# VH-VL binders against Uncharacterized protein B0228.1, part 31

Target 1, 207 residues: Uncharacterized protein B0228.1, of Caenorhabditis elegans (q09220)
Amino acid sequence: AVVTPSIENHKMENASVTISKVPISHRPRGFTAGSDSKKLAVQRFKLLISDFLSDAQLSKSIDVAAVGMHKGKSMDDILDDVYTRLRRTLSTKQISELAKAQKGLVEDLDEKSAKLVKARVKRMIVYSFDPAAEQIHKYATRPSMAFALIAETINERFVGSVKDLIRDVLTPKEYDIFRKHYHPHIFKLDNIGNNTEAVRTTTHETF
Below, E stands for the ipSAE of ESMFold2; O stands for the ipSAE of OpenDDE; V2 stands for 0.75 times the mean of E and O plus 0.25 times the DockQ between their complexes.

## First folded at step 20 (VH-VL; framework fv_masavibart)

Design M3 (from T3 with heavy chain W33Y Y59R, light chain G31D; at its last read DockQ between E and O 0.03; V2 from the best seeds 0.00; counts 0 for: pae E 16.8 > 2, off the site)
Fold by OpenDDE, last read:
Structure M3 (fold): chain C 207 residues (1-207), chain A 121 residues (1-121), chain B 110 residues (1-110)
Amino acid sequence: as target 1 above (207 residues)
Amino acid sequence: QVQLVESGGGVVQPGRSLRLSCAASGFTFSKYYMYWVRQAPGKGLEWVAVIRYDGYDKRYADSVKGRFTISRDNSKNTLYLQMNSLRTEDTAVYYCARGSTYYRSGAFDIWGQGTLVTVSS
Amino acid sequence: QSALTQPASVSGSPGQSITISCTGTSSDVGDYNYVSWYQQHPGKAPKLMIYEVSNRPSGVSNRFSGSKSGNTASLTISGLQSEDEADYYCSSYTEYDTLVFGGGTKLTVL
């Protein structure tokens, strides 16, 4: 009697993490000149998100994003457009660094798990920027206004929330591995105020 | 007082190497983009290289790419330009210049007095 | 990278206004508001006169003003003085994170 082990399909109940949409109270403060707003967006991006890209690369990326948002494109499509453009302008050093990070991620997680982690991170970013994109589509009448709204969106509170969300959707192991390979230049995962290097002393209990 | 002082210039033969230094004082050096600009005798200004405040990003003019290396030591408030495989067309006064903080705007508000490099057989 | 285009020379009488043009492309002057102007006297280092198209650093006379239209930036010097006689250079940030200078303009005060 070959007891066929009943593979209980544990239905992973998709715990619908009700991510409370932080209402972006965008009171249009006095729109600085479009150029100043774009500059501010670039500076905030470098400071809070990533300093991997050059100012020119970021400037052009923001242009693509602003136009995409204004036209009502999905954030997924916008990110893909930005990525496609960036691939053409990356330096040899940047390409090497990305390749190294990817290789490290795959070595530590395997190829399938690495892809899933990246996909989750991307989804959290898309999810977080969707409200801003919708507002820009609805209310931005000029590119300068789009830049201003992007700059306003990229702030410490918002970016901090995105980082927290990423941490929450990854396992501790996945997060640590992701951090190991992508932080700080490709993706800044630490909040500016928390210089506490939590030296997680991995007490290797030698059994 | 905010100041930049270049040094290391001189006369050198083609194919040789030279290292320029720029000492910064009177400001927080580690916050600024730094640049090298050169001017051949009786000619205009030519951008040579740029380095980010933390040294992570470096860019070069096509005319010097692969031969020159820009670097910085923030602990010493010093900017460097390593020049290899020098050519006669590299003859110029070399200026170090201070750029903007944390953003590359391309404006230089502080200049050194320059150091002369002469490449002659 | 091709240098920005400037007139080789400009002249004016004391008290007059003169304008120096700086023409680039959509990949430099046109795309970015990062045009700078420098004054250089003989045997001296350049001095920043205008940054980001129209801003004056501290200590620069209000006689100097900058503007941009399309791919052309302009430096205007009003109330021309003998001390304004110098070489003037424009520069622009580029889409490749590089800088480009103009060929320079010699200003003569007659």
Scores: ipSAE 0.142, ipTM 0.711, lowest interface PAE 3.8, mean pLDDT 86
Fold by ESMFold2, look of step 20:
Structure M3 (fold): chain C 207 residues (1-207), chain A 121 residues (1-121), chain B 110 residues (1-110)
Amino acid sequence: as target 1 above (207 residues)
Amino acid sequence: QVQLVESGGGVVQPGRSLRLSCAASGFTFSKYYMYWVRQAPGKGLEWVAVIRYDGYDKRYADSVKGRFTISRDNSKNTLYLQMNSLRTEDTAVYYCARGSTYYRSGAFDIWGQGTLVTVSS
Amino acid sequence: QSALTQPASVSGSPGQSITISCTGTSSDVGDYNYVSWYQQHPGKAPKLMIYEVSNRPSGVSNRFSGSKSGNTASLTISGLQSEDEADYYCSSYTEYDTLVFGGGTKLTVL
């Protein structure tokens, strides 16, 4: 019998996951509109999502997100909007790969645990983007300007922190199983392949 | 033993108010989107409202918008529906239903037994 | 009223397969993959049979299957049994962040 996730869920409910970031002012770096900013944002998302989604699918998802953020919609609603539109455009191959990953997750865990793992991953993504969405709502004067703010927010450091948060919110067993079925063809879940520990231990730049 | 139990239904005159409650047990209430769905006697199902797991994001059917308020108290594992300015067409069995975690999908895997609201002059 | 159209009734004999249709628009059934199907016996709360077009929740018989084509979703019940006699409702999410139900279909097992 697997230990029920009730205790872990209670800890998640009572404890906020704090994302330590360099403080930023409520004045974002200058607003820049244009296709170059969206193209940059698309490429930066691929640091997390890999090439699983096409550039067109990512571009449309960013359009939906930018409009939602500009309107001040919650990140939960924005992700629901993005998913709703994106699901319409998934190929049979993409649907099959998602189904295979889900099946593997359920087989190695159980159906309840697999649902909880995916829910926690989604919630960490929501939490990571909430501050950026609020900043974009406050400072972007039109949806097209949101592209530059999105691109500025989503850098390698930000993506790395999202990956770390996903790892931290799951138990080691849950993370290993999630990674087994989703990495690297759906999500890229490491910073430098399997050498993250070696890279971290050999770097003394903070000294 | 996952369960939802509605209460607060009754007979009321048009223009008056009622507050429905839905007590949840056997699951982590605070992780789920929660819904109210109603069914007029002899009629089909009609969605009424949804509330996000944290209580801040709410959506309503056009037929009740501005008159009904969905809310939740996660510390009491309880969902509420405040129904103001009731009309005869609001007469129905009201069900609370459990949605999905973390997003709205419209899939309701757990339902209560329902509570009858009759609005009659 | 109901944004989704279902036949008022369908019937079949034990052992047969039947299909219940649920027709909407591109703004709900066609463009969204949030079609659900519910079974409701008299005096009882609805029970989720299918979600997200074709997924069965745990504990639902594999005799129930769902699909869609264009703006029409379908619930298929194979190996019809007398216990399947009930009302069936489809639902779908819409472009306007609302959920709509079909008008319901009464299934009679002959």
Scores: ipSAE 0.000, ipTM 0.449, lowest interface PAE 17.7, mean pLDDT 79
ESMFold2 (binder alone), look of step 20: mean pLDDT 92; pTM 0.939
OpenDDE, look of step 20: ipSAE 0.033; ipTM 0.625
ESMFold2, fold request of step 24: ipSAE 0.000, 0.000, 0.000; ipTM 0.443, 0.437, 0.433
ESMFold2 (binder alone), fold request of step 24: mean pLDDT 92, 92, 92; pTM 0.940, 0.942, 0.940
OpenDDE, fold request of step 24: ipSAE 0.026, 0.077, 0.068; ipTM 0.640, 0.700, 0.690
ESMFold2, last read: ipSAE 0.000, 0.000, 0.000; ipTM 0.441, 0.438, 0.450
ESMFold2 (binder alone), last read: mean pLDDT 92, 92, 92; pTM 0.941, 0.941, 0.940
OpenDDE, last read: ipSAE 0.034, 0.008; ipTM 0.668, 0.565

Design M4 (from D2 with heavy chain W33H S56R, light chain G31E; at its last look DockQ between E and O 0.12; V2 from the best seeds 0.00; counts 0 for: pae O 10.7 > 2, off the site)
Fold by ESMFold2, look of step 20:
Structure M4 (fold): chain C 207 residues (1-207), chain A 121 residues (1-121), chain B 110 residues (1-110)
Amino acid sequence: as target 1 above (207 residues)
Amino acid sequence: QVQLVESGGGVVQPGRSLRLSCAASGFTFSKYHMYWVRQAPGKGLEWVAVIRYDGRDKYYADSVKGRFTISRDNSKNTLYLQMNSLRTEDTAVYYCARGSTYYRSGAFDIWGQGTLVTVSS
Amino acid sequence: QSALTQPASVSGSPGQSITISCTGTSSDVGEYNYVSWYQQHPGKAPKLMIYEVSKRPSGVSNRFSGSKSGNTASLTISGLQSEDEADYYCSSYTEYDTLVFGGGTKLTVL
């Protein structure tokens, strides 16, 4: 069984997360509804989530997320929907690797602390995506437009901010242990270098 | 009282143009995506077009793409449908509709009473 | 962009329950909850009865309920009344892009 992070619905305080601008006047330039926009969104998610999930699993997860955001569901509900769909498609190898990561986290922290660490990580993901999901809900006139908006929202700067927030919400010890068992195979937790992020942000933030 | 009132329907010959209006009242018009839906006499409902709350994104059914233009004037609380190169197949009652306020789902919770467009030679 | 498939007509007696089906594809109906149902009396505008497969707007009787199984959504009307005699349409998004209506079902109350 895949572990679902159980977190509270409370939002974190201001956490210095920088949310990229979503282009409102048109669908993102150079994107068409459907496969091209979804393919880009899959590529963008791999900046945070490694090759642990197949392209098909990521594509389906993005479908579920896009529909949920378009309908105005909370990010908590969207993540639960994604997990529910995804768990039914996990291979025995994927289930075993998740179980191994969870077991290692529990052994190094204890069961209560491991549960709290995973809840804090989920809370930061919710906090980071919540404003973008609200923009998608307000601005997408049809479900297929959400794929392009998701792809633009999940740029390298945004992913870097999510990774920073995850690191900052955990103590150094908790983060080192979480990273030991989940990085790089399940989550990519290393940040892109400051120069690379600055250059990409400067050249692409006008999308 | 939330209300949508269509106007501008009439009888025209094929190839001509017609502009429909939809006056909105009783709600904050500029916060809602707006839709046109049509119904040919004795037939079912057909979605025609949608426009984003601020007018910056528009999408059309294939049957009208390139001939019809949806627009809105949020300062006048009015939705428009410009219909060019009309065909006999465009004969229908045209409804304007507002998206649902309960959750976004492609549902239309407020409808006008419609305006009849007849295209005949 | 073929529409959702509905029966052309259904009938029932007062007090009975009837069900109207709406069949599409996995992306139109099965996987996501976009299905809505509309009631239309002759000469009148449609009225939203059900949204998101099974939810009722305020002011709609709980005699109206919605559900789905696989790629088929259903509208069920319990305690059938003469005022329920109308045309009923389902709607959803096709391929996440085009909003479509079913062909409509004429409900006759016998």
Scores: ipSAE 0.232, ipTM 0.664, lowest interface PAE 5.0, mean pLDDT 82
Fold by OpenDDE, look of step 20:
Structure M4 (fold): chain C 207 residues (1-207), chain A 121 residues (1-121), chain B 110 residues (1-110)
Amino acid sequence: as target 1 above (207 residues)
Amino acid sequence: QVQLVESGGGVVQPGRSLRLSCAASGFTFSKYHMYWVRQAPGKGLEWVAVIRYDGRDKYYADSVKGRFTISRDNSKNTLYLQMNSLRTEDTAVYYCARGSTYYRSGAFDIWGQGTLVTVSS
Amino acid sequence: QSALTQPASVSGSPGQSITISCTGTSSDVGEYNYVSWYQQHPGKAPKLMIYEVSKRPSGVSNRFSGSKSGNTASLTISGLQSEDEADYYCSSYTEYDTLVFGGGTKLTVL
């Protein structure tokens, strides 16, 4: 009696990544004065994403973003708008730094690959902010509310997730090259938490 | 077929009121921002008003602000323009136009045929 | 709101290429990529020809193209045909959720 082993077809359960809808607590917490929310957004942006831009530049960028989100613009369009505006206000030094970064990226990856890397990064940013933008569009009745929601969106967890996504979408080589040329000053790709562990390990060896 | 049909135009005296309607068909009305645009005889296009897809936001041209009210009934697939305190300069063909879905692009891909409003003493 | 500036009229012969300009400010055309172009034949409603500076709706001929430089948007019609004779209007979305139209350009095909 040849016992034919029943090949149990393990149905790969499509783990529907239920993006847990973080219940945006519907209670409009006392919207701090629109100015404070905007400042907070600027601060968090500088802390978590990039300190390449001046406060004034960031403030204006956030204005454009907030208004865009409020109006229901796509994140892609918003980013383009922000970029367009920034181009007009960037210092010669900033322009030079960006140009250098771009040049380096092209030198290491070639022009086509560099373009693709940038496009992927942009897409990840767009995808990450799309839900927030949608929420702002739906629920923000004032620009000040948009600022608050932007500030809330820009947190360690969110930014971390964006960074991880960027890391995942790029090859290790691409990521390293991108990181190399886009200095943490321009784009903070490293998790802030990892620098604290490096300092702790050095103190234990001297004993 | 995607269609917008304006109605309610006519001849009125200055100071009077008129209500225009725009019936939408062939698309999910509640997803689109809707616009009124007018054109005086022999003149160019002038933006009049916009209403968000959900009716929560409304904006008006300065020329009509305080006199005109844009509204919509998504259950009836109908856009409205209440025009009060009409002036001779309000004489125009009034078009309803469909904007973008959820997003305000300022582009109108669908237009009605327009309804003529004549304000004359 | 000041209307966008368009030439009052342009003309061309069949088969030629013509360009219609639309000049705004740094707060409208220069700030946003939300310039649209409309064609209007006499007694007809306007028809969207170009949106977002250079995007073409379905069903619009590839002879129509849009561009922008600085505060000036341009509509180019290549291979001009008799049916292209119409009024053309540009528009721009503004940061204040307003829309501004150009004064219109009459295109004559000679």
Scores: ipSAE 0.000, ipTM 0.551, lowest interface PAE 10.7, mean pLDDT 84
ESMFold2 (binder alone), look of step 20: mean pLDDT 91; pTM 0.936

Design M5 (from T3 with heavy chain Y59K T101E, light chain N55K; at its last look DockQ between E and O 0.02; V2 from the best seeds 0.00; counts 0 for: pae E 18.3 > 2, off the site)
Fold by OpenDDE, look of step 20:
Structure M5 (fold): chain C 207 residues (1-207), chain A 121 residues (1-121), chain B 110 residues (1-110)
Amino acid sequence: as target 1 above (207 residues)
Amino acid sequence: QVQLVESGGGVVQPGRSLRLSCAASGFTFSKYWMYWVRQAPGKGLEWVAVIRYDGYDKKYADSVKGRFTISRDNSKNTLYLQMNSLRTEDTAVYYCARGSEYYRSGAFDIWGQGTLVTVSS
Amino acid sequence: QSALTQPASVSGSPGQSITISCTGTSSDVGGYNYVSWYQQHPGKAPKLMIYEVSKRPSGVSNRFSGSKSGNTASLTISGLQSEDEADYYCSSYTEYDTLVFGGGTKLTVL
């Protein structure tokens, strides 16, 4: 009697990492004038996320994002739209800086790993903005409202959570390499580890 | 109060198995990376294993790889270390330690009191 | 993986500043900003004193500070007190996404 070993197909349960969506309790309070909201969004973005883009570039990017969100486009599509538009408006210097960062990332991680890291970072950004996008789609009746909601979404807590999420999905090595090449000017990630504080050497008596 | 309490330590013979538990209280256990660290008598600290908050990602020190299994039950707020094929060099106080919330910082801000595992013939 | 290199012991008088070094390689201390320091009193569990090279947890005295240069991280304790007498351990992530500890340093307050 040849006992055929039953190959127990261990169903790899795809543990869907349910990343808890940070509930954005933002009931749109009193909408500041659409222009002011957009300016606020630009300022907060520059302060908390990146000052790599000019005000004009960022303003246009926010327009694309706001309209996309209002129309219910996916955040992935929105980011692609923003990127497509930005590519047309970037200065030679900006292009050079991005190219340098990308080159450095590839040198340290290799082409495949660098691509994966960037993809993971993008996914986390998409994931983080999805709730806001959904709210905007549901409740924003005009682009000015979308600007206000975007501005409200971009705060220290939110940006902090996005940064933490990025840190979570990257290995420490990947994270440090990413930080190394993407200057805070491009992406304001926590750079606390690079501060060489002057070590006060006091004479230790070794017993 | 935030607390970790290890249990399951004892005296065992080489080749035997032992399961350690770490009960967590005072915080949302399911949000934190958790670690096992051990310290042989009169020796330094040695990292043993790490597990992500959702249990999906696990890493082991080379010294225990293939013999030890880290796991967690978030519904019970408990961390586990299954130790198989124990060796004399596994003799140590075993600490469970809390990592960062969601973030894999590699820093442990909360420690248990430790549980002693003695492997002797 | 080989332990990070720490001095076996250091000593200082009350009120003095002392520094404990932790030396690794470009594959750990020198490569990444994930160095932590722990204080351990006899018969007690370790306590986190510094993380990510220079950050202090809540409740840790500002007398403790961390820095890094090249492959060497440093813990500085200013205004040394008798209660600071303990073992100190550094740790770091490695290029293999693992952790490594230093051998530990015994601090004696004279």
Scores: ipSAE 0.018, ipTM 0.591, lowest interface PAE 8.1, mean pLDDT 85
Fold by ESMFold2, look of step 20:
Structure M5 (fold): chain C 207 residues (1-207), chain A 121 residues (1-121), chain B 110 residues (1-110)
Amino acid sequence: as target 1 above (207 residues)
Amino acid sequence: QVQLVESGGGVVQPGRSLRLSCAASGFTFSKYWMYWVRQAPGKGLEWVAVIRYDGYDKKYADSVKGRFTISRDNSKNTLYLQMNSLRTEDTAVYYCARGSEYYRSGAFDIWGQGTLVTVSS
Amino acid sequence: QSALTQPASVSGSPGQSITISCTGTSSDVGGYNYVSWYQQHPGKAPKLMIYEVSKRPSGVSNRFSGSKSGNTASLTISGLQSEDEADYYCSSYTEYDTLVFGGGTKLTVL
């Protein structure tokens, strides 16, 4: 069982964005911190979320995320930190592919709607991962131990739940257009093999 | 007042055992990572061991692994160091030190005054 | 004995600034922002002066500052006072989830 902060206790108002709280209470016996855990996190990220980035880019991004989570930064700030560092390492091909995806999104929706779609997607990522980041802050012994917790968080069921929330917060038109330009090259939106059965989620709770 | 007080130091022969205690007061002991750090006469600081706030996770310096055991009793607010198979190079002042609440920040903000362990014939 | 390299001794006059270095590797100082600095007067327990590279605990003068570049952390003491005369130790976490100290630096205020 995880210990939650007692300062902010309330239900999320928007039922379409509510997810189950993910407890991170104990590390399995014999869990190895450090290098093996980071490699696992990279492998899971590439399999479930995106293979757009190189192993080196992902490894550095996970370092930045682990430090931010250990320090107690919000996922919103962590994602901004990761992007700031990552942006300077992108290849010409990667930059071109991102620009093409953004241009396509704007052409099919309009500039205002494209910004709102991307903001909603980011908001769902933040909403879904922020509780796990807070638990990593509370319980990780060092940033290197955060790699293990990050790897555990990036699993088929949890990532599948995040993808379902992204679909739920967009209109069918917005989702189809976002998927057209970003999936699968930049962001994987389909679940792997047997579809991950999302755990039934009725409310998001904090004590 | 937040305080750590070590006890159990003394003079022992090589190969013998000794048990150190550290009594904590003025804070919620069960929320904190706890450490042992030693300092040989005329030498610098050396980390010895660490134990998680709930006692589940422990780490040791290579120089003491297999010979020393860190433990804690949260109901008595006490940290322990069981030192077996003592060697002359274990001679030092042993400090108890408080880490961070729940998570590790790598900082020791409260230290005891230390207890001297002398290992000699 | 020590895993981190510090100069054995540093000296300065009252009112001056001095810097103490702490050099490790990419597996400790260079790879993590968990560097701390401790002050120890003779016969006393160490006192935390800097944590997480550059943060000061409550009650520590802003004359003490910390920084890091590559594999080297630095403690800077400005406006030297006679009370600053002490031994100074750096520490860092390692990639092996262990803790290491520097060998210590004796600061003499002339």
Scores: ipSAE 0.000, ipTM 0.433, lowest interface PAE 18.3, mean pLDDT 81
ESMFold2 (binder alone), look of step 20: mean pLDDT 92; pTM 0.941

